VH-VL binders against Uncharacterized protein YLR179C. Designs and how they scored, part 31

Target 1, 201 residues: Uncharacterized protein YLR179C, of Saccharomyces cerevisiae (q06252)
Amino acid sequence: MSSAIVAKLNKEDIIKDTVKDLAFEILGELSVSYVDSDDIKLGNPMPMEATQAAPTIKFTPFDKSQLSAEDKLALLMTDPDAPSRTEHKWSEVCHYIITDIPVEYGPGGDIAISGKGVVRNNYIGPGPPKNSGYHRYVFFLCKQPKGADSSTFTKVENIISWGYGTPGAGAYDYIKENNLQLVGANYYMVENTTVDFNYDM
Short names: E, the ipSAE of ESMFold2; O, the ipSAE of OpenDDE; V2, 0.75 times the mean of E and O plus 0.25 times the DockQ between their complexes.

## First folded at step 20 (VH-VL; framework fv_temelimab)

Design q4 (from n1 with heavy chain T30D, light chain H91K; at its last look DockQ between E and O 0.84; V2 from the best seeds 0.53)
Fold by OpenDDE, look of step 20:
Structure q4 (fold): chain C 201 residues (1-201), chain A 120 residues (1-120), chain B 106 residues (1-106)
Amino acid sequence: as target 1 above (201 residues)
Amino acid sequence: QVQLVQSGAEVKKPGSSVKVSCKASGYTFDSYYMHWVRQAPGQGLEWIGAINPDSGNTAYNQKFQGRATITADKSTSTAYMELSSLRSEDTAVYYCAKDFYGLERGFDYWGQGTLVTVSS
Amino acid sequence: QIQLTQSPSSLSASVGDRVTITCSASSSVRYMYWYQQKPGKAPKAWIYYAYNRASGVPSRFSGSGSGTDYTLTISSLQPEDFATYYCQQYKRYPLTFGGGTKVEIK
């Protein structure tokens, strides 16, 4: 399962375009679901309208022994395709950051990600430019270092390039700077096919 | 690198029309809406309308419906705003403003503004 | 249309002061944009999605809020910060701006 996820991420150039050469091991399945939608399954297309509210996110470890109750998790959401897959001058765009997510197993054996922890960056729904094709919206779940003070984590105060000022910067830098361990990932794709001037979003 | 360069100041008589241009550069013109916003002297900002340069579709503030016409020329990356039946209350600086990040509803770059003065 | 009410409409402050500007919407909006405008100049994007500083915006500026209430804060006012600030909603058309808050030197 881990290898399958990684393979898919590689096939879609997500690793290349985001976390790059970071050493990581997928420890479980990161489920992402939006209201009235099926769970995201590694790259399925989603209508933009369906992704504007914060999703429900859960994590199911392959082996519970690899996460202790003392561990804290961080959830990242990024768009490497900004403004497009071929033009990354804004890449990556930060769409969501949650830290200090407790490892608490629900009745179903999964860990609730959404609704837990500290939201560092509020959820921003996908909003790819028109005529920019599909954008990959990638979720990364990370384990925080033991004893870490999340208040010292990098503050992303500009979602463009996660505030690093360099095209392509984002998840990689954030993960490295804060010594996070990537343990889960998922993603979907969105293309802006909205009717012009369709508001009330 | 993004630049929005507008046409020069205009002095118009009541009842006439004015057409302001906004030449865009530094980004993919067709991928972002172009908005028009005006500001009367000493007043706040008022949204006039917008255009999707790719499709040519437009939206207008009802206040200007039928009187404002927004167009775009993709070949020259230029947007236009024409306001007819001018009245003194239309005296204002008119701005073009680029849609931010393709969400069509915010503005990351503005033109320098075009003063339109309507007077007898 | 969604009405945005900024408060105050104007304020006088000194360099170093903490300045808080509020924007209240007549109905809930997801996020808010803020713009800075200096006399004779076009507005500049300042805050987007309620809390993100636009490029070049100093860290002393911060945005916060949700629902109907949003805030722009200047932690320590600097000389170059004297300007008029506008909030803007993009919830629905027509797009609307707040009336502006003029930050003047005391």
Scores: ipSAE 0.365, ipTM 0.788, lowest interface PAE 1.8, mean pLDDT 93
Fold by ESMFold2, look of step 20:
Formats: C-alpha cells, structure tokens, sequence
Structure q4 (fold): chain C 201 residues (1-201), chain A 120 residues (1-120), chain B 106 residues (1-106)
C-alpha cells in the first residue's frame, strides 16, 4: 500500500514541492472525511464549502508494530500553491497543526487523529483566491522524536510561509526543524467556485 | 509590494455626487474582491460594498443601496466608488481595501483614504 | 446582519500592563479580524484568522476566541501601541466592524 501512495504523491508533485529531500516511509493510510462528503481519495477535487469545518482524520497503520504506545504523532496541513500553482509568494500556507496525538486504536484498528492531541494552530479551511485554479491541500502525519518536549516545537505565528519569512517555506521546514518523521500523507484539491457575495457555510 | 493609491480629497455640495478611484498594483487585480469602507470624523468604520473585478458583480450595504455604485476597470487595475445625492452626513474618509485571499478572509491592504467633505 | 460589540470603548493603561480587548458577535463566526488604526492614518491589518499576526506585528499581540467571543491581548503595553483597534467579521454580508477600542497610555 505504501508504494501506491508514494507513486501518487510523486506523480502529482507533492514530493517535489512539499517533501523535497526528506527521507520518509509511509506507514499507513491517512483518511480525511468531511460531513456529507466523499472521503478524500488522494487528490480528488472537493467543493470549497464542504471543507470549511474541521474534518475527521484517522490513521490506519499497515502494520501496528511500526508504532509503539509511547509514540506521539503530529498532523500538519499545508497549501503549497499560494496564491496559485504558478505563483508561490505566499506558499506555503499553514492550515492546521496538531501535536502530541497518542497512539490509541479504535475498534476498527485506526487511530483517531482529529479531536486528540494538542491543537497548535486551529483549522483554517481552504480559501483559494478566485481565478487561481486548483490548490493542493496536503495533510502530513508525522511521528514525533522519542521523548521530545513539544512545547519547544516551532511556533507558527503567521500562516504565510508558515511564519518563516521565506516564500516556499512550510511543512518541510517544520518537519526538519522539529525532527519529525513523515509517516502518512493525503491531499485534495479545491478551487474557488463560490458565487460572488453569496457565502453559504 | 501591494499598493492601493486613491484619488485626492474632494469638496462637494449637498445633492451632488462624488467618484473616488483606487488604483491597485503588486497583485493580480482580478483575483480578489475590492471593498469600500468609510469613516466619518471621529467615528468607526462602516462597510459600503465590494466588487469582484473579474465578473463585475457587486454587493452593497443596504444603507447605501441605490446611492453607491462600485465599478472596476480591469485594464487599469482601478476600482471606483461613486456616491450620489450627497448629504452632510456623507462627510468621511473613504477607503478602498483589498480582500485577504479567499472567502471569510479580512482585508490585508488599505488605500491611504480620500476625504470627501460635503458642505453647503 | 452580524453586530459586533467591542469592549471597552476606550481604556487608559500604563506601559507594561496586560491589556485585553473583547469583541462579541451577535451570531457565531468562524474567524475574527483585527485592525490597528493610528490617528490620521488608514487602518492596518493586525490579526487575521483569529490568531495570526500580520507581518511586522509584535509578538506581544495575540488573538484568541471562537464562536461569538474573541479577544485581542497586548501582553506588555508599549507607548507605540496607542491606537484604536477594530474587530471585523467576514462571515456574512454586510461586513461589519466593532465600534473600536481606543487605547491610551497613561
């Protein structure tokens, strides 16, 4: 299952644009679901209005032995396409950060990601500019370093370039700086199709 | 290097109209709403309306419906707000403001303001 | 329309004080936006998406809240923080602002 996920991420330039030269191994399936909407299926388009409330996020490891009960997980959500796929002066935009997610299995063998851990940056729903085309909204699940004090993790104080001050900075820099290990990924695409001045949430 | 540069101050008589311009630079003009906000002397901020420069679609605060006309010229990256049937209560600084990308996003840049004085 | 009620309308505080400004919405909103306006100048983006500082905003400023109740906090007031602060909602048209909070340094 790992190779299929990595192949799709690579084909759609997620690895090139957001993972770059980080070593990683996908250890499971990261599922993302919105109310009354289809599950995120690795790159599907989503209606902007359906993504405005925080999603349900779960992780199903391919092999439970790859995670121990002492592990803590972090969830990252990023948009590498701000303001568009061809203009990156605001990239990446930080949309969500959760840390200290415990490895606790539900009845279906999945780990609840949403609603667990410590929310460092509240969910901000996709908001691509009109006429900017589709933006990729990428979720990364990471394993935190053994015994790390998450209070020392980078504070993301500005969503533009994750506050690093350099266009294109984002999830890669956060993962590298905090010694996180990338273990899961998913993404979807949103373009702005809302009717002018008729906001419905 | 986003800039919003507004036209100069105006003095108008009651019953006339005024048209304020806002020239935008440093971003893709068509991709963001342009808003108009006014502030009477010593008072708070009041939203007048907005335009999508790409479509020409507008929205207005009901208070100004029928008196305010917001337009945009894509070829010059310039938005306009015209207010008709002026009264002394319309004396205010008028601002244009750029939408901060996406829906529910706030304003990231403001013009310098245009003082419109309506006096007899 | 969504009415925003800011409190207090004005305050006077000493350098170094912790200052809290509240903004209450008549209906739930997803985010709150804050602007700083100094006398004779245009408003400046200050806080967006409830908690994000705009570029150049000092770390002593923070935003928080959800639903109907939002706050802007200055952890240690400085002389240059003299200004009026406005909250704004972008959930529903017409867009509305709070009445403003004028902060004066003693």
Amino acid sequence: as target 1 above (201 residues)
Amino acid sequence: QVQLVQSGAEVKKPGSSVKVSCKASGYTFDSYYMHWVRQAPGQGLEWIGAINPDSGNTAYNQKFQGRATITADKSTSTAYMELSSLRSEDTAVYYCAKDFYGLERGFDYWGQGTLVTVSS
Amino acid sequence: QIQLTQSPSSLSASVGDRVTITCSASSSVRYMYWYQQKPGKAPKAWIYYAYNRASGVPSRFSGSGSGTDYTLTISSLQPEDFATYYCQQYKRYPLTFGGGTKVEIK
Scores: ipSAE 0.485, ipTM 0.792, lowest interface PAE 1.6, mean pLDDT 90
ESMFold2 (binder alone), look of step 20: mean pLDDT 92; pTM 0.944

Design q5 (at its last look DockQ between E and O 0.78; V2 from the best seeds 0.00; counts 0 for: pae O 2.3 > 2)
Fold by ESMFold2, look of step 20:
Structure q5 (fold): chain C 201 residues (1-201), chain A 121 residues (1-121), chain B 106 residues (1-106)
Amino acid sequence: as target 1 above (201 residues)
Amino acid sequence: QVQLVQSGAEVKKPGSSVKVSCKASGYTFTSYYMHWVRQAPGQGLEWIGAINPDSGNTAYNQKFQGRATITADKSTSTAYMELSSLRSEDTAVYYCAKDFYGLDYRGFDYWGQGTLVTVSS
Amino acid sequence: QIQLTQSPSSLSASVGDRVTITCSASSSVRYMYWYQQKPGKAPKAWIYYAYNRASGVPSRFSGSGSGTDYTLTISSLQPEDFATYYCQQYHRYPLTFGGGTKVEIK
């Protein structure tokens, strides 16, 4: 499953655009699900209205021995396609940051990601501009450095370019700056098809 | 650089109409909603309505439905707001404001300089 | 329509003071937006999505809240911060604003 995930990410240029030269190893399946929708299946299109409330996020390691009980995890969500796939002046847009997620297995054998840890940046649902095509919404699960003090992690104060002030900055810069280790990924695509001035959630 | 330049101040009699223009530059005009907001002297902000310049679709605050008409001209990148049957309580500064980050869910990032409309006998 | 109640309507404060402005919605909203307006000038975008500062807004400004209750905080008031601040909801049409909070020199 690791090779299939990496191959798909490469084929869709997610590695090129968001991970760049970071070393990484996918250690499990990152599942993302929304109320009244099927689970995200690596790049599927999603209706914008279905993604507006925070999703349920879980992680299932391929091998439980790959994570220790003392590890802490971080979840990142980013849109590298702002305002569109071909124009990046607002990229990347930060949509979610959770840190200090404990490695604790529930009754079903998975690790609960959403609803655990410390929310650093509240979930902001996809809102791509009309007529901008599909945007990729990418979730990264990372392992935090052993014994790290998460109070020293970068504070993301603006969603545009993750507040770094340079177009294209985002998840890569956050992962590198805070010594995070990428261990899981998933993504979906959203385009804006809403009727003008009708924003019932 | 994004700019919204509005037409000049106007003095009108009760019962007449006024049409305020808002010329946009520095961005793709048809990609963002344009909103109209007014502010009576010493008072707060009141949303009048908005237009999608690409589709021509509009939304209005019900308070202004039937009196306000919002239009856009793609070829000149200009939005307009016309208010009819003017009353003294329509004396206000009228602003255009650009929607942020596409057409919805993002707030207003740029405002025009304002157009004072004075309604007096 | 969603009503926004902003408090206080005005306040008098000194340079260096911490200032907190509240905005209460009549029903839950996903995000709150804030604008700064100086006398004789158009409003400026200040805070969007409840907590995100607009470009160029100093870090002494912070926004917080969720659901119906939102705040704008200025940690150490500066001379250029004396202005009127408006909250706005963009959850449902018609878009509505709070009544404003005028921050004045004490």
Scores: ipSAE 0.377, ipTM 0.732, lowest interface PAE 2.3, mean pLDDT 88
Fold by OpenDDE, look of step 20:
Structure q5 (fold): chain C 201 residues (1-201), chain A 121 residues (1-121), chain B 106 residues (1-106)
Amino acid sequence: as target 1 above (201 residues)
Amino acid sequence: QVQLVQSGAEVKKPGSSVKVSCKASGYTFTSYYMHWVRQAPGQGLEWIGAINPDSGNTAYNQKFQGRATITADKSTSTAYMELSSLRSEDTAVYYCAKDFYGLDYRGFDYWGQGTLVTVSS
Amino acid sequence: QIQLTQSPSSLSASVGDRVTITCSASSSVRYMYWYQQKPGKAPKAWIYYAYNRASGVPSRFSGSGSGTDYTLTISSLQPEDFATYYCQQYHRYPLTFGGGTKVEIK
């Protein structure tokens, strides 16, 4: 199942456009769900209006032994398609960062991601430019270094290219700089199909 | 790289109309809304309206509804704002402003240099 | 329309001072933006999405807030920071601006 997730990510060029050559192992399923919507299933399209509130996110490890109670997790959300899939001068756009998520299993055997930890960057719902086609909105779940102080993590104070000032920069740099270990991923796609000036987000 | 260049200052009589232009460059003109904002002397900023240059659809501040007309010419990457039935209180610097990175509800990232419109008898 | 009230309307400060500007909305807004304007010049994008610095904006500037209350902070005022700052909401139409806060040299 890990390989299946990775294969899908590769097929959609997400690895290429985000985390690139980072070594990682998917350790579980990252569930992303918006209110009144079905769970995100690796690349399904979502209405933009359905994604404006922060989603419910959970992680279910394939093997619970891979994460200890002492581990902390970080959740990243990024858009590599800024301003479009073919034009990445603003890529990546940072949409969400949560750190210090505790590894606490719920009754269902999953780890609650949303509502936990420290929100470093508030959730920003998808808002792709009109006529820019589908954008991939990618979630990465990472394991933080043991004993790490997340207050020392890179501060993303400009969501464009995550503040790195280089087109295409974002998740890769953040993960690498902060020595995070990518352990989960999911994504969906959104296209701006709203009526001009009449859509209330 | 992004530039919004507006037309020059205007002096108008009350009751007349003025049309200000805003030529855009350095980005895909049709991919971002163009807004118009004005600022009376020594006052704050007031949103007039906006246009989707691709579709031609517009939105207006109700205050200017029926009196302001915003248009765009895709072939020249130029947006226009026409204000009719001018009054002295319309004396202001008028700005065009581009949507912030073309994302909906992201504010304005670039502004024109402004066009002073003076309405006086 | 959503009314934005900035406080203060003006302030006098010295170089090195910590400056705080607030913007209060008549109703909750998701998106608050800040602009810097100097006399005779067009506004410049300064803070977007409440806390993101626009390109070229010094790190001494920071934005915070949510709901109806937002803040722009200058940790250590510099000579080039003397200007008028405006908040703006893009939550719903019509778009509206705060009345501005003029930061003057003491």
Scores: ipSAE 0.294, ipTM 0.748, lowest interface PAE 2.3, mean pLDDT 92
ESMFold2 (binder alone), look of step 20: mean pLDDT 91; pTM 0.938

Design q6 (from n1 with heavy chain S31Y; at its last look DockQ between E and O 0.20; V2 from the best seeds 0.00; counts 0 for: pae E 6.0 > 2, grease 19.3 > 18.9, placed apart)
Fold by ESMFold2, look of step 20:
Structure q6 (fold): chain C 201 residues (1-201), chain A 120 residues (1-120), chain B 106 residues (1-106)
Amino acid sequence: as target 1 above (201 residues)
Amino acid sequence: QVQLVQSGAEVKKPGSSVKVSCKASGYTFTYYYMHWVRQAPGQGLEWIGAINPDSGNTAYNQKFQGRATITADKSTSTAYMELSSLRSEDTAVYYCAKDFYGLERGFDYWGQGTLVTVSS
Amino acid sequence: QIQLTQSPSSLSASVGDRVTITCSASSSVRYMYWYQQKPGKAPKAWIYYAYNRASGVPSRFSGSGSGTDYTLTISSLQPEDFATYYCQQYHRYPLTFGGGTKVEIK
């Protein structure tokens, strides 16, 4: 299952564009679900209106022995395609950050990600500029360093370039700076062909 | 450290014009829209218009269409707002404000304000 | 053009009080923005995207709402919170602000 996930991420340039040279190993399935839509499967298009409320996010490890009860997880959501796939001057856009998610299994054998931990940056639904093409909306699940003081994690106070001030900066920089270990990924695509946001000039 | 530094206070006669400057530093000037907002004494905030400094494209509040001209100079990272045919009700503090272009919307930084007084 | 109506226009409150300010839009907006302004000073970004605190904004401030009805709440008012608060929409040009809510010392 992990090789199929990695192969899809490579095919759509997510490794090249967002993961870059990070060492990682996918340890399970990251499930993302919206109320009026099917579960996100790697790379599917989604209607913009279906993604405006925060999704339900769960993680199902392939092997529970890879996570201990003392581990904490972080969820990141990023758009590397702002304002478009070919122009990245506002990339990456930070859409969601949750830290300190406990490794606790629910009745279905999965770990609840959404609704747990500490929300560092509230969910901001996809809102790509009209006629800018499809944007990739990428979710990364990370394991936090054992014993890390999450109060020292980077504070993202501007969603444009995750506040790093350099076009193209984002999830990679956050993961590397805070010594996070990437263990899960998923993504979907949204385009906007109908809504004028009135902010494009 | 983002800064927006505006030109100094102005006293103008009715019928004249005023041009207020806003020099930006601490960020890439052409990546974000610049807005102009005014506040008459004791009153609320009123949007005048905006410019995309990269393209030079503008948008105006219809109330000011034909009297307000917003421009930007990329080489100096400076935006300008000129208001013509001044009237006494144009007496206000004029602010520039940087927005979040793209998916973030709102003004994250404001200039210190420029008082324009219109009286004879 | 989208009109924003803030309520109340002013209020007097004591340190420690819970304060709620509402902003009603004449038509639906995607998100609401909030600014704090102290006398003689420029407004400061306070809440963006309806829910997110700007840099340096204390956790006692929270934003809520959707569609036409938005709220700014101060859970326990502090001396430095006495100011005027404005809501703003960026959904449709012309950009518009609410009339402001002045929070004064009781």
Scores: ipSAE 0.100, ipTM 0.669, lowest interface PAE 6.0, mean pLDDT 88
Fold by OpenDDE, look of step 20:
Structure q6 (fold): chain C 201 residues (1-201), chain A 120 residues (1-120), chain B 106 residues (1-106)
Amino acid sequence: as target 1 above (201 residues)
Amino acid sequence: QVQLVQSGAEVKKPGSSVKVSCKASGYTFTYYYMHWVRQAPGQGLEWIGAINPDSGNTAYNQKFQGRATITADKSTSTAYMELSSLRSEDTAVYYCAKDFYGLERGFDYWGQGTLVTVSS
Amino acid sequence: QIQLTQSPSSLSASVGDRVTITCSASSSVRYMYWYQQKPGKAPKAWIYYAYNRASGVPSRFSGSGSGTDYTLTISSLQPEDFATYYCQQYHRYPLTFGGGTKVEIK
């Protein structure tokens, strides 16, 4: 399962374009679902209209022993394709950050991600430029350092390049700076096919 | 790197037309709507309309419907705003503004503005 | 159209003051955008998506709000902050701006 997820991420150049050479181990499945939509399955296309409200996110570890009740998780959402897959002038765009997510298992054996923790960056739905092709919208679940004070985490108050001012900067830098451990990932793709000047969504 | 450079100031008679240009650079011109906004002296900002430079489709403030014409030339990355039947009340600085990333976007870059003075 | 009402229309403040500008929409908008404009200059992107600072915007600026009520705050006013600030909605056409808030030196 872990290798399959990583393989898919690599195939889609997500690792290359986001977390790069960071060492990580996928510890479970990160489920992402939007209202009235099927669960996201590593790269399926989604209608833009269906992704404008914050999704329901859950994490199911392969081995519960890998996460203790004392652990805290952080959820990141990023768009490396800004303004396009081949033009990354404003990559990455930060779409969502939640920290201090408690490791609490639900009846189904999964950990609720959405609705938990501290929202550091409010959810911003996908909005790729018209005619820019498909954008990858990537979710990363990270384990926070033990005993870490999230108040010291990097503040992302400019979503363009996550405020780092360098094209391509984002998840890699945030994860590294805050000593996060990448443990889960998922993504979907969105293309802007909206009718011109129709924003009443 | 992104720049919007507008044409120079205009002085027009009532009833005439004015066409302001906005040359864009530093980004993919066709990816973002180009908006036109004006500001009368000492007043606030007023949205005139916008164009999708790729398709040529436009949207207008109803206030200017039929009098404002927004066009774009992809080959030169230039947007235009023509306002006809000019009135003294049309005296204003006219701005082009680039749409920003996102579905509900703001304007991340503005032209330097073009003063259009309508006087008899 | 969605009407945006800024408050106050103008204010006088001193360097170091905390300044709060509000923008009220006649109907709910998903995001609010803010621009800074100095005399004789074009507006500059300042806050986008309600709370994100545009490039180059100092950390003393912050945006907040949701629905119909949004706020731009300057934690400690600096000399270069004296300007007019506009809110803008991109939720529905026609796009509309607030009337502006002129921040003047006291």
Scores: ipSAE 0.783, ipTM 0.904, lowest interface PAE 0.7, mean pLDDT 94
ESMFold2 (binder alone), look of step 20: mean pLDDT 92; pTM 0.945

## First folded at step 21 (VH-VL; framework fv_temelimab)

Design r1 (from n1 with heavy chain Y33D; at its last look DockQ between E and O 0.73; V2 from the best seeds 0.00; counts 0 for: pae E 2.8 > 2)
Fold by OpenDDE, look of step 21:
Structure r1 (fold): chain C 201 residues (1-201), chain A 120 residues (1-120), chain B 106 residues (1-106)
Amino acid sequence: as target 1 above (201 residues)
Amino acid sequence: QVQLVQSGAEVKKPGSSVKVSCKASGYTFTSYDMHWVRQAPGQGLEWIGAINPDSGNTAYNQKFQGRATITADKSTSTAYMELSSLRSEDTAVYYCAKDFYGLERGFDYWGQGTLVTVSS
Amino acid sequence: QIQLTQSPSSLSASVGDRVTITCSASSSVRYMYWYQQKPGKAPKAWIYYAYNRASGVPSRFSGSGSGTDYTLTISSLQPEDFATYYCQQYHRYPLTFGGGTKVEIK
């Protein structure tokens, strides 16, 4: 299962365009679901209008022994395709950051991600430019360093390039400089097909 | 790199029409809505309307409905705002503004503004 | 339409002061945008999506809020910050701006 997820991420150039050569091991399945929509399944397209409210996110480890109750998790959401897959002057765009998510197993063996922890960056729904093609919206779940104080983590105060000022910067830099360990991932795709001004947010 | 360059100042008589242009560069013109906003002397900002340069679809502030016409020329990456039946109250600086990345559609770049003076 | 009420309409402050501007919406909006405008100049994008600084905006500026209430804060006012600030919503058409808050030197 881990290899399958990694293979898909590589095939879609997500690793190349985001976390690059960071060492990581997928430890479980990161479930992402939006209201009135099916669960996200590694790259399925989603209607833009269906993704404007924060999703419900859960994590199910392959082996519970890999995450202890003392561990804390961080969730990242990024768009490497800004303004498009071929032009990255705004990449990456930060869409969501949550830290200090406790490892608490539910009855089903999953860890609740959404609604837990400290929201560092509020959820911003996908909004790719018109006619810019599909954008990949990627979720990364990371394990925080032991004893880490997330209040000292990098503050992302500009969603463009996550505030680093360099096109292409984002998840890689955030993960690296805060010593996070990537343990889960999921993603979906959205394109902007709006053509009129009757769209209701 | 993004630039919005507007046409020059206009002096018009009441009852006449004015057409202001906004030439865009440095980005894909058809990928972002173009908005028009005006500001009367010493007053705040007022949204007039917007256009999807690709489809040509428009939205207008009801206050200007029937009097304002927003158009776009994809071949020249230029947006236009025409206001007819001009009144003295239409005296203002008119701005074009580019829609920002995202559905919330704030404006990341503005034209330099075009002063339109309506006087008898 | 969604009405945006800024408070105060104007204020006088000194360099180094903490300045707080509020924007209240007549109904809930997902995000709020802020612009800075100096006399004789076009507005400049200042805050995106309620809390994100635009490029070039100093860290002393911050935005916060949700629902109907949003705030722009300057932690320590600098000489170049004297300007008029506008909030703006794109929750629904027509787009609307707040009345503006003029920050003047005391």
Scores: ipSAE 0.700, ipTM 0.891, lowest interface PAE 0.8, mean pLDDT 94
Fold by ESMFold2, look of step 21:
Structure r1 (fold): chain C 201 residues (1-201), chain A 120 residues (1-120), chain B 106 residues (1-106)
Amino acid sequence: as target 1 above (201 residues)
Amino acid sequence: QVQLVQSGAEVKKPGSSVKVSCKASGYTFTSYDMHWVRQAPGQGLEWIGAINPDSGNTAYNQKFQGRATITADKSTSTAYMELSSLRSEDTAVYYCAKDFYGLERGFDYWGQGTLVTVSS
Amino acid sequence: QIQLTQSPSSLSASVGDRVTITCSASSSVRYMYWYQQKPGKAPKAWIYYAYNRASGVPSRFSGSGSGTDYTLTISSLQPEDFATYYCQQYHRYPLTFGGGTKVEIK
């Protein structure tokens, strides 16, 4: 099941553009859903208006033995396509960081990701520039190093380039320098077609 | 990198008009709304209006209804704000400001400001 | 329109002081934005999306709040922080700013 998800991520350039040469193994299904919307179907388009409140995020491992009760998880959300798919001077944009998520199974057999752990960077809904085409909004779930002190993880104090100061820097750099292990991924696409000056109407 | 360069200071008589320009560089001009904000001497910031440079659509603060006209020229990446029927209370520094990346956006870059003095 | 009320309108403080500025909206907004302005200069983006520092903003600045009540805090005031700070909402047209909070040398 892992190989099918990896193949799809590779086909859609998620691996090439955001994961690069980082070694990883997808250990389960990362579910992302918004109020009054169907679950995210790896790479589907979403209306920008539907993505403005923080989503419900859950993780269902393929094999529960791959995660122990002592593990902690981190969730990352990034836009590698800022200001567009072909121009990366503001990429990547950091949209969400949660750390210290406990491995605890709910009644449905899945791990609750949203509403757990410590929010390091508050959710910022997708907001691509008008007429910049679709942007990919990518979620990564990672396993934290055993025994790591998450207070020493990189602080992302500017969402542009995740604060690294180098265009194109983002989730890969965060995962690598904090020794995180990528175990889940999902994404959707958003473009901005809102009616001019008519927000909230 | 991103730069908004405004036209120079103006001295105008009551009843006349002024047109302030704002030339943008370092980003895709048509991808972000351009806003105009003024600040009377010693006072706070007041939003005048905005334009989507791609569509040409505008929005205005009702306080300027019938007096303010905001336009954009895609070919020169330049926005304009014209204020007519000038009064002494229109003496202010006028700023252009670029929208930030996002749905509910703030302003990430501002022009240097253009002082408009309405004499008499 | 959404009215933003900043408090205090002015304050006098010493280098090293902790400074807190509030911004209250007349109705709920999703995010609040903050700008710093020094005399004779254009405003600068300072805090966006209520919490996030703009590029180059020192870590002693933080934003907090939600709904109608937002706060800008300077944990240890420095000489370069003496300026006027404005909050701004972008939730509903017309866009509006708070009246400003002038932070002065004691």
Scores: ipSAE 0.431, ipTM 0.764, lowest interface PAE 2.8, mean pLDDT 89
ESMFold2 (binder alone), look of step 21: mean pLDDT 92; pTM 0.945

